# VHH binders against Uncharacterized AAA family ATPase y4kL: the designs that were tried, part 5

Target 1, 330 residues: Uncharacterized AAA family ATPase y4kL, of Sinorhizobium fredii (p55530)
Amino acid sequence: MARGELMKKLLASYGRDEDFRAVAEQIIDEEEKKNNRVLARTLRKTLEAGPQRTQSAPKALAPLIPFPEAAADFVERIEPEHNRNDIVLSAANVRVLLGLVKEFRRADEIRQHGLKVRSKMLFCGPPGCGKTLCAEIFAAELGLPLFRVKLDRLISSYLGETATNIRKTFEFARKQPCVLFFDEFDALARTRDDSGEHNELRRVVNSLLLFIDNMQPKGFLIAATNLDRSLDAAIWRRFDEVLWFDRPEAAMIGRFLKLKFKNVPVAFDPARNSAALEGYSFAEIERVCTQAIKAMIIERRKQVQERDFNRALQDEARRRAGQARLAPMI

## First folded at step 1 (VHH)

Design n5 (framework vhh_8pnl_2)
Fold by ESMFold2-Fast, scan of step 1:
Structure n5 (fold): chain B 330 residues (1-330), chain A 120 residues (1-120)
Amino acid sequence: as target 1 above (330 residues)
Amino acid sequence: QGQLVESGGGLVQPGGSLRLSCADAGSIFSSYEMAWYRQAPGKERELVARIWSGGSTNYADFVKGRFTISRDNAKSTLYLQMNSLKPEDTAMYYCARDSYDFYGEEYDYWGQGTRVTVSA
């Protein structure tokens, strides 16, 4: 078996202790068969070093230190409601995330050698393609609390209140393992690019980027942006990794459709509709699936019919056409 | 651990019946989606039928009403009951296992296959 396939299975098995151990032992056995005895021994010692007994796929653990009260106006804690079965990721993104998990678990050893651990990620891509969901699932899989930063309020706080709330937010992230998530990070990019904005807003944005540069979180900092075409090189250079969340290709759509209909009786092959959904976001595809399932329930049928799916797809296509009339054509 | 092991193939006349079995040794069988695929000489592999962990089923149009997929989770065994067999059903039949927890792959584990020949 290819190592990449075993690594995918290891990530997919996280939260299922017996499956995780079985896959991990298979990886160790493969390395041993390749005469990589040192690596096989190291991996086995890591497995035996102590079980990570708490798997928090549905819920993150409470932080050791309470989040500052002054930051409550622009930071919120997100409780995970999703697990790996709710997301389809590209192979490239899975590999990056797996590497980050490995570095996080070995962080003390890496730091003892004078090296930095990768901790800052930028998620890029159009809306509805899994950026926020990925951050939620990633935090849950690591057992880290997830905090969402409301950039509009944080910027307003800097201008109207004091730099104290911003400093407290970044200090908190430095003191304990957590995932600090900046949603709609493109707000910073637009402010910097808008020549009509007051000089003080540009200064505020530059100060926030400087805080990001100077922070070394004990967990992770993740920023999400919809600006995949106009991304300023000065912005993405501040991150250790940039992950692209594009609209899914036919293979990923087929996988997602199978996932959404996994435990629902269907009278047709959902994956046959992958081509018809090219260009749709995961959020749009999920709406189609949800509406088809609702039709089955409302009509008291025992199976989702292909007509239910086709009607839901037609309805979503009409919704897309309506949105295109309100937005500039691209 | 052992791989998926198919059995029950053979030679049968048109209109006849066969039951294929697939043993999934050493895995958490009830957690997986299971499927039967077939491959005729010179053609690519095609889906025949699949069954989800909850027992829901899905069939290719060319076998609907003739084939029945089922599973016995206690025995870690998948079955394909094939009735009203046609010469066009002649192929190698493969058992496949997929966990929807695994990313990027449609099916991760495959058996060695069992041959079905339908001829007079």
Scores: ipSAE 0.000, ipTM 0.162, lowest interface PAE 14.8, mean pLDDT 74

Design n6 (framework vhh_8pnl_2)
Fold by ESMFold2-Fast, scan of step 1:
Structure n6 (fold): chain B 330 residues (1-330), chain A 120 residues (1-120)
Amino acid sequence: as target 1 above (330 residues)
Amino acid sequence: QGQLVESGGGLVQPGGSLRLSCADAGFTVSDYAMAWYRQAPGKERELVARIYSGGSTNYADFVKGRFTISRDNAKSTLYLQMNSLKPEDTAMYYCAAGEWYSSDFEYDYWGQGTRVTVSA
């Protein structure tokens, strides 16, 4: 009698965690009263285990991990808005990332054999080449929550702190699987002029490196830096893998252009322009594609014309020339 | 290894519901990204919904709020729950599976399709 009503209430509570739990508890209690203790125990374990894969809002299937309010100034949760089809990666980076995904899925078995699971990555390369996007997509593919740490703000907040105090702040990441993403990691290489400030910065940097060394994440720790191959070896040696996000070569550009125009009719072959775009970052190439598509829409045409693409490319080339005048090129 | 087999298609009135299933006999569903595509006569195949190996999901704008993609890893089955069906949802629905490294937007495995007809 009551069972059908409780099941209706359970379905109606979909997406409302507290309501769902209340109805689920009633169903479990009813099974206990019917002396179905094995089923009741199984259901309770399933409920207490939290959300299963799929059907979680937000999109992440992993449980929402709270972080301390003290960390709110430099830690934020990132909601994944992109998927693996929104990125073009080098074959070398794909190979490494696939290996990491496979190790993660077999982590318990690997650890049972007394072996370490790779969990720490450093992403290096110029801006606009997909470092942050890769971290987002990697977390999404694993179903793990992504937490972005703004390193410059963290350093300022923890001047004079010990590695132990820094570790306590990030205990939330150690106890449950997640991706902890340290943005602006080049802040560690920033020079300080004052001797006293230089010594304090050195202590904070050493405390952070010690934290990274001693942290055993259940998921991943990823750091991203705009620094090239001149980065101090003492820094990158702390990571299990170093991935290079260079400006794309012609073949990768061709794949990226195909990706950006897949759902938009084009009156020319965009891939023929791959060589002309060598030296451009993915962000710059995306701007060219976006501007060409906007031109089609504004002019109320049904196809992107070659002239739309050529104009957008010329505009981006002028933008690059202007930026070079404002800042030195490395 | 593995063959994708879709089921659950049929004739339904506008506003009705259907649940499509895709069995992945021969491989671990959780290791793959999987998707539902559809193709109406005279139109190109289009993505309806995608679920990644980690379980995050993505939906085409024309089905958001109406369709839900899910998987049961223990049963190695992918589902598409379709609610508030419209005549324009009439199509052959295909299940697809592939790993990250497969070429952009390509899937290694495809089913034969299951027909959905929404008609008064």
Scores: ipSAE 0.000, ipTM 0.232, lowest interface PAE 12.7, mean pLDDT 75

Design n7 (framework vhh_8pnl_2)
Fold by ESMFold2-Fast, scan of step 1:
Structure n7 (fold): chain B 330 residues (1-330), chain A 119 residues (1-119)
Amino acid sequence: as target 1 above (330 residues)
Amino acid sequence: QGQLVESGGGLVQPGGSLRLSCADAGFTFDDYAMAWYRQAPGKERELVARITSGGYTNYADFVKGRFTISRDNAKSTLYLQMNSLKPEDTAMYYCAAEYSGWLDDYDYWGQGTRVTVSA
């Protein structure tokens, strides 16, 4: 193929990673065929060393959906700042999310057969394990606006209100497809279990749960909880899918380290430290990576040394232990 | 949900042809990039051919002009037409699916189908 045609195809593949890779491989192949073996090897090495799925932020953003001023205290629109290359998900969660994307894209066909489309998800797991990030990336990949709801503030704002007022407040979310994300959903469980709960608070909580039951979103409703205790089964049964965001296992940690160091030269294999990071959240691991990179920059080096990483890990272990003395490497 | 199932492998003489198929029990693969890999005894798994959700194809140098990858999204089936087979094509052939435009690169792999080319 002509170089200009391959260049055109490469530019046209913007926003489609596998198409980009396929065209890039065609370019490498053309160089090999022209006996430009040095260039072909350099390009292949660059493609293999670089992130396999890297797109800056190409996506079609949905039009702004206005929400009532009454909701401004507890609802905000989230502008996407991340893409799929900023997250590592378990195979189980990827499979569920892919299924939901497929149902959404074929929603009209599914409904024509008298079947319901899955639209309600509960994200469970400890803090810093990607629940909020996943919701953001999920909305961005579908081109849907993301609205975050702070449940503690919602409950407080609706003390003394009716179920009708809650429904009316969220009517904007029914007018066109969007992702409605209820953050800190464990606040509902804590409020219901608290001995000091007032009757009006119970009414607000019950009204919100009824709203979730009756909500038929054109897009998605996602709730996220840190699950510091087992949730009432009655809460879980209201969702079509429950996804678990656990602290990452060694394989996921290895992939995450590779992603965090993709644009930074390293003098060691970060993935060999995966076992030492078992039990850490993604947020904690990111802090270790960030501190190691900062050390490289501050010391004016051109690559991250393993000692930079080990020092950052020791500092994170100290923060985790809440002590003034260096904790042993684990 | 859904397991990739390869079929069409077998014993064939040099110069012969085989058509491999990969299906997911009727589910659609229209959002997936699909690939065929092979692994000969004592060697690493290597890419044979790839086709994106958009229809772009890429082939390993050692099969160009002999193998053709294609897909039928209506049947949720991936194909590999293998012509002018050589003894060095003897290997287990694996089907793989990679989702385009989503959160993680998840490779779904089949169990493999054996191709033996011998005189």
Scores: ipSAE 0.015, ipTM 0.214, lowest interface PAE 7.7, mean pLDDT 75

Design n8 (framework vhh_8pnl_2)
Fold by ESMFold2-Fast, scan of step 1:
Structure n8 (fold): chain B 330 residues (1-330), chain A 121 residues (1-121)
Amino acid sequence: as target 1 above (330 residues)
Amino acid sequence: QGQLVESGGGLVQPGGSLRLSCADAGSIFSEYAMAWYRQAPGKERELVARISYGGSTNYADFVKGRFTISRDNAKSTLYLQMNSLKPEDTAMYYCAKDTYESWYGLEEDYWGQGTRVTVSA
């Protein structure tokens, strides 16, 4: 409640390091007492890291790396808007990702011993289960720029081209640490397996796969596919790690619901609905939460009521049922 | 990465007192909030008390007025002073750093073996 007074004290402490730290710690403690633990933790780490690491301009998290103008049609830079507290991951995936972070930080020492650093990941699982968000957060945590590749446009741009030309286009990713993210990679896997596909498209796909085989990024190459178990084993073998992003289990759903309602008053325990949401993707669950919050705002209520949540869940269930009925059959 | 070692548990009669300690030699102890958790037989692990980097404390309702959490950043040690112990306080007590792993539910990477507290005749 003394937020304005703490801010005034912080500004008044300008040029007095001891006073500045004392007020900053008070602000952190106030946020912690208000159950703003993510903010409190972030502020504490920022304060303890010192001025050079606490510089947080939107672009300060990653260097600006130019890429060829010819690639502008199918490569885009993603600016990070999320952090580790905005995602719920399986324990298995967290363990792998933390191992990769540790190897990256010690990459020079590992390479001096003649060993390879893991740099290529394949993210597998149904849509809406956090694959793209995970790539964004992973890049942000390492302070690396994230470049997303639009595969449909890449294929169109490289009709009649060779693996050498694809490699030249992505040389920026070999020379500078970054995360190169190939979304909707399943399109390439299906094209390769389709016996009716045009020979030109097969050549582009084969050239891209050869590029992936031979690329040694300074940072990371991540590919994401919606394929569950139908992915060709030859494709899996091209990656150092394969991470599975399945629809969340009840415990993960409970954590996600607490995360989505952290700054919103609720009249019920959202986590008690975890079992009812099994089988839903994170994107579907987020829609339920968003619609429940919107209902509170529209009706000018002070808190989300269980009826708001139940109506949103029913609406999402109907949307799923409608999509299933419209899906191609046999 | 950091290893936490709990100590100070034992068998006490109802109304007795114990002082638990948690030592960390592996990392910058003062960089994070520290917490005491407990797990009673057949129950899930629950938060007992938390202390921030700046020394601000928070307690579970069932221990307020009886337990006191404190830290010594110079010794990299966390303490839990337990007074007026009840049979319901019988549990394994664990200390933890508020780390990325704990936020993702990977507490096993940062939990010690715990220290057992038994309150009975």
Scores: ipSAE 0.000, ipTM 0.180, lowest interface PAE 11.9, mean pLDDT 75

Design n9 (framework vhh_8pnl_2)
Fold by ESMFold2-Fast, scan of step 1:
Structure n9 (fold): chain B 330 residues (1-330), chain A 121 residues (1-121)
Amino acid sequence: as target 1 above (330 residues)
Amino acid sequence: QGQLVESGGGLVQPGGSLRLSCADAGFTFSDYWMAWYRQAPGKERELVARITSGGSTNYADFVKGRFTISRDNAKSTLYLQMNSLKPEDTAMYYCAAYRDSGYYLSEYDYWGQGTRVTVSA
């Protein structure tokens, strides 16, 4: 009665991909032994196709009101081009993001107990460490539209219009489920310390902070800054969660290298180079991987060689040293 | 592959009543949280009412005491009972469904195509 036992194991493995695959392969093998080759082949092909992650995106067919025209020059709608498989996040950040999703889904129950739902996040860390990509993927996974606000452009906009545009932006976010993403939030810190521009810029900055304090969006508000722990405490205290996007440690680098070489044959173990990339941002590491792949293509090889990777790393190290030489002078 | 089908919309006079229905086709209805949204021409889409898989309800302030959301898991159908209708309730009404899978971040798995409600003399 092996068939009955295998069927029980298959049902019990629901939601456990590795166990499900093992039992499914055993069932296929049993069908092959019984000379049911057409069925066995069909089942194997179906198993190999698997569920597609991009098809898990919500089918939001209902029309949404377009973002206000007054904000068109500093706000853009971002179409998702990436999914969960395109990012490597720290365990701490994954835990926070999953918690936010659970609260969002149970928002009604939480509010019935007189409690607020977390909706405001600050993404902190050096450039190229995945802040913008994370906001894009988070919005896509929630099935919410992503609107990106370039805060520096918004603050530098014309007199009188800026305050109106900020108000309209927050009013839109309050009334419609969306992710409102404020890029370059460190521009706010710069204007707070500027003693020469009291009238318009101070008023705009104070209005924005007040709106953040009083705003309860139907979706999420995310701000991203290149500043680290040196960021003014008065700014980060306004957010429900602060997520740190530090330069990746060796284990994260290893996962990222495997991700970047997933569709390209390599003649070496990329993860063995993780230690050599410590201190590099994800953007810098991606450049190394891209240059190594280009070298393979140019030389008409079928595999990325370790020497291609080492040369690309050397070139990126040289570029990094050159940038460091220029940055302190500017 | 699991689609929501809405019905029950129409023209009604102020003070009248309508009952909207949203039926699922091809998914496990009892596992889903369900919601009604509405959108009037030139206005933002707004939440009207939500009901959890366990039957807990939440209502927008502008419909409290007038609208009732309910579900019939045996019939795989979501309802919105609308009483004391006002001209301001004129809108396209949409239903939506989602599950707390703990794995995916998506809020809604399915949306309806909408049903029109017009409140006028």
Scores: ipSAE 0.000, ipTM 0.100, lowest interface PAE 15.4, mean pLDDT 74

Design o1 (framework vhh_ozoralizumab_d1)
Fold by ESMFold2-Fast, scan of step 1:
Structure o1 (fold): chain B 330 residues (1-330), chain A 121 residues (1-121)
Amino acid sequence: as target 1 above (330 residues)
Amino acid sequence: EVQLVESGGGLVQPGGSLRLSCAASGFTFSDYWMYWVRQAPGKGLEWVSEINTEGSYTKYPDSVKGRFTISRDNAKNTLYLQMNSLRPEDTAVYYCARDEGWDYEYSFDYRGQGTLVTVSS
């Protein structure tokens, strides 16, 4: 799709006014060439007014509505350090995320027709497969501030005030466009299912789930869990979308290796090692690439040698074996 | 400046074969992963095949695996798709695309004008 390519360029240019306008002009010109004058005119009017609305709104709201003092202990703002060029996503996940971006941009029109806008996502999969990175990049692409909720601290706060703190956190998220990100959401699931736990903790967990059900965020609510496909249906049904972040298959590994070595000269084809990395998470693969690049720098060479990569791979395999030995058995 | 030109499409009977070619210019072809993607009438863009810089690694979706073969000639700046055992479901406009690092549907920073393949009796 030419539209898919232009949309990709538009998202990539976010935060770069000159590039953003150039891509927007291309989209408008294409619609005019297709004799879609009404759409072209609407897009141009939006472009002339849009930069003021979209650029100032989320940034202005973030400092105008400070996070509640009671919530400061368990919520932190994450500053964007990555962009879409730092992640490899499955086709299925990209399709869902682009659909969500489109609905968000047209939210007022959708609601005007009495329809609901998708705003709640659950990210599932093993650690190191890009869940947190995806939430960061998604928020950055939309120009929304990202707030991470530390569920362990939220649950372990003074028990008599936990419901109040949960309520204040959700009230804050409702008042401004933002992405509210619940990391380690499986901690909530384990607490709920743990037989013999204190009754008060179960009540707190149930209260949090009810707040998630009743929330109507101006932006997005994202929860991330390390649970695989054995997730309780009562939990994932609370979300508009469920995205799966599996360990990458050979094709995605090859693309990730290409991405990590894009700006670094290499004396070999990293993709030839895709099969050897099957079963590894993106985080593990990134460590291999990083160590290989560091070896090049330390030895003052101009190219990453295949021996640098092979040694890094062996070191990661050894680290992985060590971690498996320390991990709980099953 | 960057240009991708597909050729080799046409009308073919079910069970037949076609070879598509893509002539690349305006960039260092040997530095990029390349793709074949297709769009059937009234449907979205579908990834068909990918190939790495040296041609040592290729990948296919289950829908064409065993029937289609991607290859490249870096000396000629040309990408190929050999299509065998064609089915009516393979009817689509086929595009040559250059990788830009997201996914198969939205990862392409350049694609050609396409070549139509019609599989019909």
Scores: ipSAE 0.000, ipTM 0.150, lowest interface PAE 15.6, mean pLDDT 75

Design o10 (framework vhh_ozoralizumab_d1)
Fold by ESMFold2-Fast, scan of step 1:
Structure o10 (fold): chain B 330 residues (1-330), chain A 122 residues (1-122)
Amino acid sequence: as target 1 above (330 residues)
Amino acid sequence: EVQLVESGGGLVQPGGSLRLSCAASGFTFSSYSMYWVRQAPGKGLEWVSEISSSGSYIKYPDSVKGRFTISRDNAKNTLYLQMNSLRPEDTAVYYCARDFYEGWSRYAFDVRGQGTLVTVSS
């Protein structure tokens, strides 16, 4: 777009924050395309430093909080290695997460009015679509420690136990702000289908669901499941918010490819391959990108070639076909 | 060519109803989450409703919850907004939008139609 047209759009957007920001970004992007990187960087810093935006980067280190020694076998602390620039999310999920961040930062004021703060989230969708990464980045953005619960180990450890004992184990999450993350929550669905000899496992599952119902975390409780939208309504109704992590759409794939090749010289436009990756998870797409980069390194080239990418894509397609044949077995 | 064309706006009295439609073309409509957003005179863009690609996830802000209903027909590539119990403050240009995002700090709608004007006045 010509500079004059962008300037007109910028002035026309006065008083409309979303439009103003969108036009400002078009101006910055046009400067980057013209190889005016110093100006583009300066303009981006100015835009991001505006009084209407949060300015501080996410805290690198979260406070250390102890958890009970009895929980050591099935609770682990995850150290954040990623930030919000490392993830590609749908607009719907961004809006929900931003709302949750705002409520958390104003939690005391909300509670003073006798209202509850949203604290329980269910992350749903196929494997490799960013559920665990999102929980990590969400905790990092808030400066909160992240504790992952290994659900299969928890269920095994609490055979014959009560909801009261489970509650006591997780009491630290009620007293200290943290993110408590239950990964592989679909293990509950498998247990719920148990035969007579597994009735004890069924009782532990019911105790865990009762615990979730009565839990009032000071920070957040997040559960992640690979199950689709046919998930039992009795499960998802226990959560304040349900976020869907579907396989990425073409625009999201394009952004993810640009993100993965951001710091690597490339002899082709990765985003032009978005259509070829329709139906792939983010994890599958990342494997394609990683294998293409490895090929460049192994062959001692200075750039990733399109043939490196196409070979990696073919390899991933064969892997998907192999997994599809095995997945329905046993 | 990606196109979104809104229709169904007009003048309506307080307490009345209108149904907005958005015809999508040039992309696989059934693969995208869709949004209704509005812009009142002298105001910025305001999110009105969202619907997932399958239609299974729907969300509204409190200002329209219980009054507005979003729906989609993937076979016809059409998005709808049923607006009931309209108020003067609902007066705005209503846009159909396909979702877009840029990291954590912000999001933007990557495709937006020309809009349809809704005026609520006696």
Scores: ipSAE 0.013, ipTM 0.246, lowest interface PAE 8.4, mean pLDDT 77

Design o11 (framework vhh_ozoralizumab_d1)
Fold by ESMFold2-Fast, scan of step 1:
Structure o11 (fold): chain B 330 residues (1-330), chain A 121 residues (1-121)
Amino acid sequence: as target 1 above (330 residues)
Amino acid sequence: EVQLVESGGGLVQPGGSLRLSCAASGFTFSDYYMYWVRQAPGKGLEWVSEISGSGDYTKYPDSVKGRFTISRDNAKNTLYLQMNSLRPEDTAVYYCAKDLYGDYEWYFDLRGQGTLVTVSS
């Protein structure tokens, strides 16, 4: 194949890591065949280098406006370790998220026309369906730092405090483009009678909701909630977009299985098991895939066999049944 | 046009039972998770049950687990909630809701008019 055709294939593989790598390897091989060994070696080193995936120390925020030390118990900066190819999202969620990225990049032009830019999102759905991972990847896609707030811990820390103190704590997020992510947002909806001191809890909750209403982020504010908790419907009104992260349907399961086995040889078609995984969360499906891969490694085989997958699936089904039996007794 | 129509609510004594129904139209019912959610007077929205498209997978919060049973009839495009051992705190307007799968921005906008359940002591 001519060089122009290989370059065209490389560009066409954008967003498909395995296709990209295959085309890159083909280009390197062509250079080796042309006796361009120095170039081929340089290209191979570049391909193998990859992005740095190192977790930052809590105080490695020197290039950014740091959050106050008092907030260290409930605010954490997350370094992105994943990209858009590490998640499977519904078409509806992809459409919304891509629209938000485009609006963010053109915010000044949009505001010049007197129009509002969407900046506040609520992620809803059961645990293990990709809400936190999506926030991480969204921040990485925009090149923005991600600050995760554990809302339950924040509420506990600010019992007896004022709205002014809460606002001051989050001024660091207001002064720089960033993604501020409130995890476990359903903590705001917990029954006050069951949660203890009614008056102080209500004050903290109201202060947080007021902060959310009045915050004009340079980037984004994302809140995540599990639908298996009580939540005031009026809270939905505070967000520009509501995204649902449900358990995957068969086609999404098939894509997820292909993603999880992308770099692992398999002796069977994992996607044929999509129907058997109906009702499982992405986290549960990932456990099945991980256990199947571990079985291959332990048995010193070169590929995952269907028996490994079926055993892992049965083990996960037993775990789900065990948890169902324990939950009513606890 | 997606429509959800709840029915079956009413006045019941503590310890009694009620069966709620939700008639769905305008979408492929068997392709979607379905939910029951309720709102007591002066309270926020509370999730009370969920069921997969096939009906094989269900989930409940501790407040109703063992007392409520969600089910569906995909041939009739109908969702059900069997409520047993009812308590005064179960008094609420009950709504059925469809997953936001694809076209819906607001999860609870599809719950229709709701059906009132009053458990009197």
Scores: ipSAE 0.000, ipTM 0.125, lowest interface PAE 18.8, mean pLDDT 75

